# VHH binders against q8kes1, part 21

Target 1, 126 residues: q8kes1
Amino acid sequence: MNLKVKGARDVFEYMKGRIPDETKEHLFVLFLSTKNQILRHETITIGTLTASLIHPREIFKAAIRESAHSIILVHNHPSGDVQPSNADKQVTSILKKAGDLLQIELLDHVIVGNNDWFSFRDHALL
Short names: E, the ipSAE of ESMFold2; O, the ipSAE of OpenDDE; V2, 0.75 times the mean of E and O plus 0.25 times the DockQ between their complexes.

## First folded at step 14 (VHH; framework vhh_8emy_2)

Design j2 (at its last read DockQ between E and O 0.96; V2 from the best seeds 0.89)
Fold by OpenDDE, fold request of step 20:
Structure j2 (fold): chain B 126 residues (1-126), chain A 119 residues (1-119)
Amino acid sequence: as target 1 above (126 residues)
Amino acid sequence: QVQLQESGGGLVQPGSSLRLSCAASGFTFSDYHMHWVRQAPGKGPEWVSSINPSGSYTYYATSVKGRFSISRDNPSKTLYLQMNSLRPEDSAVYYCAKEWEYDSHTYSRGQGTQVTVSS
């Protein structure tokens, strides 16, 4: 049975132990069912997150492939600081728009740091 | 079950201060970010402020930044919102919230406490 995520904390918990190299920034996508169950996750990119590196095509190609009802973006900050950067916000904005068009909701964007997280939804950035 | 109970609201004049409290139970308070959201009549919910589990990071809406201060006491499972320099536009029901819930697309919140700022 797939794990259901109810909020950002669940995403944070899910990501524990799933980041291959915490010294590097990883962007993940969680693919969710209609019941917010994690179907699977995929590493999209490794390295500094920039708007130029994240193309909606890649994210939603994967989402469509997985027949995801919605997606959650997750990326870690190697520094441990979970404060969203402008790049994070830009990427989120772009993917939100793309998701809206495709009717695959960007449900949340969660930044994971040292025993802490930041949810775009929780903080009204999404 | 998750319970959030807000208190401290009231009717005050512009420029005055209020301190809201939220008593939390039914979950591990110290493991969650906590939030204040408000809703004014005829408007949708508006995020006001957030605080991370340890209290090391606080976040504020632009409209309240510099005037409001969020804090928490994990041992007593209490969330606070110090509201200074209150304005009429701050009038709303203020809710304590645990997190934005993916199923309901809303904050898990209490019943709220009314804050009215009026001359």
Scores: ipSAE 0.916, ipTM 0.950, lowest interface PAE 0.5, mean pLDDT 95
Fold by ESMFold2, fold request of step 20:
Structure j2 (fold): chain B 126 residues (1-126), chain A 119 residues (1-119)
Amino acid sequence: as target 1 above (126 residues)
Amino acid sequence: QVQLQESGGGLVQPGSSLRLSCAASGFTFSDYHMHWVRQAPGKGPEWVSSINPSGSYTYYATSVKGRFSISRDNPSKTLYLQMNSLRPEDSAVYYCAKEWEYDSHTYSRGQGTQVTVSS
């Protein structure tokens, strides 16, 4: 049975020990089943996030291959500050639009730090 | 079982202040972001404010920024919303929430407390 996520705190807990180099910014996607179980996660980028490095077609091609019902974005801020950047918001907007079209929902975007997280969904940014 | 109980609502005139409280139990209060969400009759839920576990970061909807103040007391497991300069458009049921629940597509929230602002 795959691990189930009920809310953003579970996503934060899942990412503990799963970020290879916490001194670098990573963007991940989690592919979710209809029961909100994590099917797997995939690293999208390493390094400073910009909207231009995001290719929705490749992300959603992988989501279709996984038979994902929905996806969650996760990234870390090496500083530990979990406040969303403008680039974080732009990436979220792009992938939300693509997911709405394809009916593969972007369920949340969770920024993780050392002892805190920020959920776009919890704060009505998604 | 998660339990959230809001209190402090009432009927007040425009320009008045109210302080809402939320008593939490059934989960480790200090481990979660906490939120206030409101809902007027016939309308969808509106996020109002959030506070992180330590209380070091607070967040506000544009419509309430500068008038409302969120706080928490982790030892007493209590969340607060100080509401100043109340307006008729602030009238709603106010809910205390632990987080957005992915399964139900809504906030895990209490029963709410009614705030009515009218002349």
Scores: ipSAE 0.819, ipTM 0.902, lowest interface PAE 0.6, mean pLDDT 91
ESMFold2, look of step 14: ipSAE 0.818; ipTM 0.906
ESMFold2 (binder alone), look of step 14: mean pLDDT 86; pTM 0.868
OpenDDE, look of step 14: ipSAE 0.907; ipTM 0.946
ESMFold2, look of step 15: ipSAE 0.810; ipTM 0.905
ESMFold2 (binder alone), look of step 15: mean pLDDT 86; pTM 0.874
OpenDDE, look of step 15: ipSAE 0.909; ipTM 0.947
ESMFold2, look of step 19: ipSAE 0.815; ipTM 0.906
ESMFold2 (binder alone), look of step 19: mean pLDDT 85; pTM 0.868
OpenDDE, look of step 19: ipSAE 0.909; ipTM 0.948
ESMFold2, fold request of step 20: ipSAE 0.809, 0.802; ipTM 0.903, 0.900
ESMFold2 (binder alone), fold request of step 20: mean pLDDT 86, 86, 86; pTM 0.872, 0.876, 0.872
OpenDDE, fold request of step 20: ipSAE 0.915, 0.915; ipTM 0.949, 0.949
ESMFold2, last read: ipSAE 0.806, 0.808, 0.815; ipTM 0.898, 0.896, 0.903
ESMFold2 (binder alone), last read: mean pLDDT 86, 86, 86; pTM 0.870, 0.872, 0.875
OpenDDE, last read: ipSAE 0.915, 0.914, 0.914; ipTM 0.949, 0.948, 0.948

Design j3 (at its last look DockQ between E and O 0.97; V2 from the best seeds 0.00; counts 0 for: grease 24.23 > 24.2)
Fold by OpenDDE, look of step 14:
Structure j3 (fold): chain B 126 residues (1-126), chain A 119 residues (1-119)
Amino acid sequence: as target 1 above (126 residues)
Amino acid sequence: QVQLQESGGGLVQPGSSLRLSCAASGFTFSDYHMHWVRQAPGKGPEWVSSINPSGSYTYYATSVKGRFSISRDNPSKTLYLQMNSLRPEDSAVYYCAKEWEYDSYTYSRGQGTQVTVSS
C-alpha cells in the first residue's frame, strides 16, 4: 500500500534515507493520489536550486504521466539549515501558478535538513 | 486522539501583554513543529508564529515580529505565546496548531482562546 501523507512531518519522514547524496541539493517531486497517497517520487534536479533550473513543463509532464492529483516539492539543504531562500520562494511561486493552471495542485513545498524541516504550508507561504 | 487546549486569553488594553498557553496531548509533541494561528471575526485564519521541534528556530508573521515570542516546553508538552505591545488589530481567537493538514486544508488546532484588545 502506498504511504499516505497527512502533513509536512510525514513528508519529512518519507524522505529520510531517500536522498542519495545529502552533500548535494536534490529537488524531488512527490506525486499524490486524490487520497494524498504517495504514488511515487522523482528526482528533478541535483545541484544548486535556482528558478532558472526548474522547468514546470518537466515537473508537470511527470505529474500527468503518473496521473497525480497533486504534487509536493521537496528539496534538501546540504547545510542542514531549512530556511527557505528567495530562490526557493520563487520556484514555489512559479510552480504554484503552473499547478493552478493545470489543475494539479502544488500541495506543499518541504525543505529537509538535519533532523528538521520547513513546510511552506505550515508557514503560510503557500 | 490529538488534543490541544489553549488558555490565557482575555480582555486587555492596548500596549498590554498576555501570555497564551497550549496543553498538548495525544501525539508525540516533541516530534512536531507547533504553531499559533488566529482568526478575527469576518476574516480567515492567519498564521502567527511557529517553532521547530527543538525550539532552536522560531518564525513570526510580519505583523507580530518584535512583539510576540513563541516558546515550548517539550517535557510538559506545552506551547506558549508571549504577546507584548498588544494592538486592537491583534484581537482574535488564538489557536494552537500541530500542523497544516493536507486532507482538511487547515491547521489541526484546538478550540482557541479569545484575545480582545480594546481601550
Scores: ipSAE 0.903, ipTM 0.945, lowest interface PAE 0.5, mean pLDDT 95
Fold by ESMFold2, look of step 14:
Structure j3 (fold): chain B 126 residues (1-126), chain A 119 residues (1-119)
Amino acid sequence: as target 1 above (126 residues)
Amino acid sequence: QVQLQESGGGLVQPGSSLRLSCAASGFTFSDYHMHWVRQAPGKGPEWVSSINPSGSYTYYATSVKGRFSISRDNPSKTLYLQMNSLRPEDSAVYYCAKEWEYDSYTYSRGQGTQVTVSS
């Protein structure tokens, strides 16, 4: 019962009802198959996102264990404003570099809010 | 089936304005971000501008900020790009795009409209 994601809107739809406390910022990783089906997702952090809390080795260890072909980052902005912060960009850059080395591509980073989303890939930030 | 049809391109002199239009069908237009991308001969695609589903947020590449304005009309399923103060480096085929497709590693886009800025 794995959902296929074709683009960022599908990621936004997947996250509906899957954020435990929408008043707090959560960062998730989605592990994807070769056919861009979501194998599962995992919570990376809860609370204000900082690059110092991101450990690429743990994310990619999980990706390898899951046999993921690629990953997508997702996080919510409780404010509903989906514009990326500098911290969001920094985290994305770190995980893109790690994924490139391991050949487990970071396909996208999708910020979700109230009835809107922002895709890094759509806006050429990836 | 997604269909995107761009129009409004042409040959103009530097400093001119053009307004591009994109007619959309085959999907719920108001449910998606819409994008303009451009491609000059011999170069890769370049993202130009985006607008969210409601039209409340607009985004621009640094190279066009202050000169270009994106808008949408959801009832008519139409996307627009107002291009002012055109420069020779703006010459490209301009594409209307629905989203980046993860399977194909490219934008879902139309056939494009040619904009040429020269004299």
Scores: ipSAE 0.824, ipTM 0.903, lowest interface PAE 0.6, mean pLDDT 92
ESMFold2 (binder alone), look of step 14: mean pLDDT 85; pTM 0.869
ESMFold2, look of step 19: ipSAE 0.800; ipTM 0.896
ESMFold2 (binder alone), look of step 19: mean pLDDT 86; pTM 0.876
OpenDDE, look of step 19: ipSAE 0.902; ipTM 0.945

Design j4 (at its last look DockQ between E and O 0.96; V2 from the best seeds 0.88)
Fold by OpenDDE, look of step 15:
Structure j4 (fold): chain B 126 residues (1-126), chain A 119 residues (1-119)
Amino acid sequence: as target 1 above (126 residues)
Amino acid sequence: QVQLQESGGGLVQPGSSLRLSCAASGFTFSDYHMHWVRQAPGKGPEWVSSINPSGSYTYYATSVKGRFSISRDNPSKTLYLQMNSLRPEDSAVYYCAKEWEYDSNTYSRGQGTQVTVSS
């Protein structure tokens, strides 16, 4: 049975224990059904996130392959600070536009830190 | 059942202050970020402020930075918004929200409290 995510809190809970190395920044994509059930997640990149490393083509190729209705981006900050960087915002903006064009909604971008998270959706950044 | 009840709104003059409160129930308050959003007549909802579960981080819209202060009391499950130096453009219905709900595509929010700033 696939886990349903209702909001960023659920995403945060889902990610607990699923980050292989919390000392490194991981970017994940959650692929969601029409009922916001997690179909699967995929690690996109490990290391410092930059806009150049995040290719919409790869993310949405995977999304299409998974027949995802929508996607959620998730990445951890090893520092524990969940404040989004300018790079985070830029990547989010690019993927939002791509998602809109492909009609695979970027539902949220969640930053995971030490016992805290930051949702772009919650904070009107998406 | 999630319940959010806002209070503290009213009619005030520009430059005045108000303190809004939100009584939360039906969920583990201390586990969630809490938010204030507002909606003025003829406008869409506008995010105002957020606070993380512990209260260690607060976030503000550019339009209210330096004037508004969000806080929470987890034991009493209460969210607050201190609004100082109020402006006419702050006039809106203010809502307390638990989080953005993916299914409904909107904030899980209360009924709101009216804030009117007018000379």
Scores: ipSAE 0.902, ipTM 0.944, lowest interface PAE 0.5, mean pLDDT 95
Fold by ESMFold2, look of step 14:
Structure j4 (fold): chain B 126 residues (1-126), chain A 119 residues (1-119)
Amino acid sequence: as target 1 above (126 residues)
Amino acid sequence: QVQLQESGGGLVQPGSSLRLSCAASGFTFSDYHMHWVRQAPGKGPEWVSSINPSGSYTYYATSVKGRFSISRDNPSKTLYLQMNSLRPEDSAVYYCAKEWEYDSNTYSRGQGTQVTVSS
């Protein structure tokens, strides 16, 4: 049975043990069903996050292929500090706008680190 | 089974202070970010402040930064909001919240406590 995410803590728990190299920054997308079950996740980028590396067309093409109803972004900070950067905010804004147009909602962006996380949705950044 | 019970609201004059409390049960309090959200009559909900599980990071809306201070006591499962230099614009029902629930598209929150700032 696919894991249902009720809120950002469940996203954080899902990512434990699923980051291939914790010493590097990764941006993932989680593809969700209509019942907020994680269908699967996919790595978007590895390395320092910049908006120029984000291609909404490819992300939403994958979301359509997976029959995703909605998506969640997940980003790890190897330092353990989960405070959002300006780049994190810019990427989130770009993908929110694209999701709104395609009606595949960006539910949240969750930054994960050492025993902590930061939810854009919880902190009214989304 | 999440239960959140806010208290400490009241009617005060501008410039006054109030301290809100929230008693939490039905979940592992120390495992979650906690939040304060407020709603004035005729307005949508407004996020006010957040605190991470350990209490090491605090976050504030621009409108309250420097005047409000969030804190938590994990052993007693209690969240606090110290509100200083209160203004009429701070008048609202204040809710403590555990997190945004994706299914309902809203915060999991208590019944709220009324704060009214007027002369």
Scores: ipSAE 0.823, ipTM 0.905, lowest interface PAE 0.6, mean pLDDT 92
ESMFold2 (binder alone), look of step 14: mean pLDDT 86; pTM 0.868
OpenDDE, look of step 14: ipSAE 0.897; ipTM 0.941
ESMFold2, look of step 15: ipSAE 0.800; ipTM 0.899
ESMFold2 (binder alone), look of step 15: mean pLDDT 85; pTM 0.865

Design j5 (at its last look DockQ between E and O 0.95; V2 from the best seeds 0.86)
Fold by OpenDDE, look of step 14:
Structure j5 (fold): chain B 126 residues (1-126), chain A 119 residues (1-119)
Amino acid sequence: as target 1 above (126 residues)
Amino acid sequence: QVQLQESGGGLVQPGSSLRLSCAASGFTFSDYHMHWVRQAPGKGPEWVSSINPSGSYTYYATSVKGRFSISRDNPSKTLYLQMNSLRPEDSAVYYCAKEWEYDSGTYPRGQGTQVTVSS
């Protein structure tokens, strides 16, 4: 049975223990069903998150492959600080627009750190 | 069942202060980010402020930065919003809110408390 995510806290809990190397930034995509159940997650990139490194075509190719209704972006900050950078905001904006066009909603972007998280949705950034 | 009860609103003059409180129950309060949102007549809901579970990080809308202060007391499961230097444009119903729910597409929130700033 697929795990349902109700909000950002559930995303944070899901990600616990699933980051291979917390000393590096990992960008993940959670593929969700119409019932907000996690169908699968995929590592998109390892390293510093920048808009130039994120290709919407790759993310949404995977989303389509997984028959995802929506997606959630997740990435960790090795520093433990969950404050979003300008790069994080830019990536979110780009993927939001792409998702809207493809009718695969970017449901949230969650930054995970040391026993804390930041949800773009919660903070009216998405 | 998530329950949130706001209090502390009222009618005040510009430049005055109010302190809102929110009593939370029905969930593990200390595990969640908590939020204040407000809704003015004829306008949609507006995010005002957030605080992380531990209280170590606070977030504010640009419109209230420097004037409002969010805090929490986890043992008593209470959320606070200190509102200083109030302005007429701050007039709204203020809601205490749990984290955004993906299913409902909104903040679980209480009944709200009315804040009216008028000379």
Scores: ipSAE 0.910, ipTM 0.947, lowest interface PAE 0.5, mean pLDDT 95
Fold by ESMFold2, look of step 14:
Structure j5 (fold): chain B 126 residues (1-126), chain A 119 residues (1-119)
Amino acid sequence: as target 1 above (126 residues)
Amino acid sequence: QVQLQESGGGLVQPGSSLRLSCAASGFTFSDYHMHWVRQAPGKGPEWVSSINPSGSYTYYATSVKGRFSISRDNPSKTLYLQMNSLRPEDSAVYYCAKEWEYDSGTYPRGQGTQVTVSS
């Protein structure tokens, strides 16, 4: 199977052509198998990301239904600037804590732009 | 296979400078973020610095910000770390690393280069 993600660049490549409207900010979750194969992705929010719009119970309910071993968060910055905001960090912290408790690991949070990405894991923010 | 080879380490006095180099092969160097990590004896790996594929964005751990400078030369597939104002606590093996690998839970890295800062 050829849908395995080895690192953040593979996540960035996967998202090419999969963002419905690149002029809007989207938050996605990728559900992963035990072999880090993408089972599917799901759009969580569209519009400016805030921690108050994130519902961990719904994300992890979906992860359990998909039999996901782990998850990756992805969102796009329409500007192309991939630097994490405070809201991005807050959302990541909330979902990492929930994942740790449920033992469905948040492997990474990847911000994607035009020709670049930013991985929380690569930069020791996870 | 990813191949990374670090060089430029040595034994220096506090306040000295060193420039580390890393030769990369076995992957398309210009397609990836590159990283420096370091490991002191008996400690886990510590992320030091990162640079994006084009070299337009650089990132630093708070312990080295303002003293270290990361750069890359994509045509020569070479990563650099300029280390200024070295302190004894900077003593470690320094590794050049490709992006975090989800399967292993670590960075793919080279053999490292020893930096020892002592008086």
Scores: ipSAE 0.757, ipTM 0.887, lowest interface PAE 0.7, mean pLDDT 91
ESMFold2 (binder alone), look of step 14: mean pLDDT 84; pTM 0.852

Design j6 (at its last look DockQ between E and O 0.94; V2 from the best seeds 0.88)
Fold by ESMFold2, look of step 14:
Structure j6 (fold): chain B 126 residues (1-126), chain A 119 residues (1-119)
Amino acid sequence: as target 1 above (126 residues)
Amino acid sequence: QVQLQESGGGLVQPGSSLRLSCAASGYTFTDYHMHWVRQAPGKGPEWVSSINPSGSYTYYATSVKGRFSISRDNPSKTLYLQMNSLRPEDSAVYYCAKEWEYDSGTYSRGQGTQVTVSS
C-alpha cells in the first residue's frame, strides 16, 4: 500500500534515504491521492532553489497525469538548517496560487535537514 | 493515542503576565515540533508560536513577537507559553498543538485554556 502522510513529520520520514545526493539541494513534489497517500514523487530541480527555476505548468501537468488530488513540496537543505529562505517562500507562493486555481491543493511545503524539518503549513505560511 | 492538556489560563488585567502549560502524552514528544494556536469568539484559529523538537528554534506571529516566549521541557514532555504585556486582543482560548493534520485540515490540539484580558 502507498504510504499515507498524516502531517509534516511523516513527509520528513518518507524522505529519509530518498535523496540521491544529500550534499546538494533537491526540490521534490509528492503527488497525493484523496486519502493523502503518496502516489509518486518527482525531482523538480537539483541545485540552489530560485523562483525562476519553477514552472507551474510542468508540475501541474505531471499532477494531472498522475491524477493527484493534492501535492506536497519537499526540499532539503544540505547545511541541515531548515529555516525557509525568501526563495523558498516565493516558490511556495507561486505554486499555492497555481494549485488554488486548478483545485489541486498544495497541502504543505516541508524543508528537510539532517534531523529536523520545517513545515510551512504548521507555521501558517500556507 | 495523543493527549494534550492545556492549563494556566485565567482572567487578568491588561499588562499582566500568564504562563500557559501543556502536558503531552501518547506519542514521542521529542520527535515533534510543538505549537500554540488561539481562537477568539467568532474568529478562525490563529497560529501564535512554534518550537522545534530540540527547542533550539522558536517562531512567533508578528502580533505576539517580543511579548510571548515559547519553551519546552523535553524530559517532562511539557510545552510552555510565557505571555507578557497582555492586551485585550490576546483574549482567546489557547491550544497547544502537535501538528497540522492533512486529513482534517486543522491542528491536532487539546481542549484549550481560556485567557481573558479585561480592563
Scores: ipSAE 0.799, ipTM 0.902, lowest interface PAE 0.6, mean pLDDT 91
Fold by OpenDDE, look of step 14:
Structure j6 (fold): chain B 126 residues (1-126), chain A 119 residues (1-119)
Amino acid sequence: as target 1 above (126 residues)
Amino acid sequence: QVQLQESGGGLVQPGSSLRLSCAASGYTFTDYHMHWVRQAPGKGPEWVSSINPSGSYTYYATSVKGRFSISRDNPSKTLYLQMNSLRPEDSAVYYCAKEWEYDSGTYSRGQGTQVTVSS
């Protein structure tokens, strides 16, 4: 049975133990069903998150492949600080627009750090 | 069952201060961020402020930054919002919230407390 995520905390809990190397920044995408169940997650990139490194076509290609109703972006900050950078905001904005166009909603973007997280939804950035 | 109970609202003059409180129960308070959101008549919900579980990080909307202060007391499971230098545009129903709920597409929030700033 697929795990249902109700909010950002559930995403945070899901990500515990799923980051292969916390010393490196990982960008993940959670593919969700219409019932907000995690169908699958995929590592998109490993390294510094920049808008230039994130290709909406790759993310939404995977989303379509998985028949995802919506997606959640997740990435960790090796520093442990969960404050979003300008790059994080830019990537979110780009993917939000792409998702809207494709009608695959970017439901949230969650930054994971040391025993803390930051949800773009919770903070009205998405 | 998650319960959030706001209090402390009222009618005040511009420039005055109010302190809102939110009593939380029915869930592990210290496992979640807490948020204040407000809704004025004819407007959609507006995020106001957030605080992380430990209280080490606080976040503010541009419109309230420097005037409002969010805090939490984890032992008593209470959230606070100190509102200083209140303005008429701050008038709204203020809600405390546990998180944005993906199913409902809105904040899990209490019944709210009315804040009216008027001369």
Scores: ipSAE 0.909, ipTM 0.948, lowest interface PAE 0.5, mean pLDDT 95
ESMFold2 (binder alone), look of step 14: mean pLDDT 85; pTM 0.853

## First folded at step 15 (VHH; framework vhh_8emy_2)

Design i1 (at its last look DockQ between E and O 0.97; V2 from the best seeds 0.87)
Fold by ESMFold2, look of step 15:
Structure i1 (fold): chain B 126 residues (1-126), chain A 119 residues (1-119)
Amino acid sequence: as target 1 above (126 residues)
Amino acid sequence: QVQLQESGGGLVQPGSSLRLSCAASGFTFSDYHMHWVRQAPGKGPEWVSSINPSGSYTYYATSVKGRFSISRDNPSKTLYLQMNSLRPEDSAVYYCAKEWEYNSHTYSRGQGTQVTVSS
């Protein structure tokens, strides 16, 4: 029923075909069970990512409603260049801190592009 | 079964170079980012470097940038780390890693190769 994610490549593979308009930047959240199964995903923003567009209360309200044990952020770069921007790092930091306080862990932030991805966790940015 | 075998470590003097190798099997090597992670005695693990599947993007910890160079050879399923201008602070066990595993909160890694830098 639900796909289990073991690492960032599984997240990248899950997102194939699930980005409505690949020419636009999207931020998604994946809600995970205690077994790291994807319960569902939700689009958080569309357009250039900035910290001012992130509303932690709305993300974690949804996570609580889903009974999520943990979350993963996913965001696409239409250019195909998956290197994290400063804004990507700022957003990740904010949501990491909020998740730690609420005990709903931010397991990773995965940037996806044209046949590549970048994991914050793999690169010690989390 | 994922298998990673590191080699090329040794005892060297400060300023020396070493080249580490990692032989990979049990997965499609060309489909994954690969990573080097190191751990000194009494310290937690430290991420060192990463390379994407095609080898077109490389990433380095600030402490090694400009001195270390990661590369891969996908046909031979081999990952490399060229380590130049070695310092005593680089002394550690170096591990080749496939990815961070969410369930264990650790890298999927080999048994490591010892690098010791001292006069």
Scores: ipSAE 0.802, ipTM 0.893, lowest interface PAE 0.8, mean pLDDT 92
Fold by OpenDDE, look of step 15:
Structure i1 (fold): chain B 126 residues (1-126), chain A 119 residues (1-119)
Amino acid sequence: as target 1 above (126 residues)
Amino acid sequence: QVQLQESGGGLVQPGSSLRLSCAASGFTFSDYHMHWVRQAPGKGPEWVSSINPSGSYTYYATSVKGRFSISRDNPSKTLYLQMNSLRPEDSAVYYCAKEWEYNSHTYSRGQGTQVTVSS
């Protein structure tokens, strides 16, 4: 049975132990079913995240391939600070728009740090 | 079952202060971020403030920064919102929320407490 995520904390818990190298910034996409079960996750990029490195085409190509109802973005901050950067906000905005057009909702964007997380949904940024 | 019960609302004059409380039960309070959201008549829900599990980080909407202060007491499972320098535009029902829930697309919140700021 696939793990169901109810909110950002569940995403945070899911990501524990799943980041290959916490000294590097990883961007993940969680593909979710209609029941918010994690179908799978995919590593999109490793390294410093910039808006230019994130292509909605690739993310949603994967989402469609996985028959995802919705997606959640997740990335870690090696510094442990979970505050979103302007780049994080830009990427989120772009993917939100793309998701809306494709009717594959960007359900959340979760930043993972040292024993803490930041949810864009929780903070009304999404 | 998750239960959130807000209290401390009331009718106050502009410039006054008010302290809201939220009693939480039915979940591990200390493991979750907690939030305050508000909704005024005819308007959609507005995020107000958040606090991380340990209390080491607090977040505020631009409209309340410098005036409101969020805090928590994990042993008593209580969330607080100190509201200073209240304005008429702060009038709303204030809700304590556990998290934005993916299934319902809304905050898991209590019944709310009415805050009215009026001369």
Scores: ipSAE 0.887, ipTM 0.941, lowest interface PAE 0.5, mean pLDDT 95
ESMFold2 (binder alone), look of step 15: mean pLDDT 86; pTM 0.871

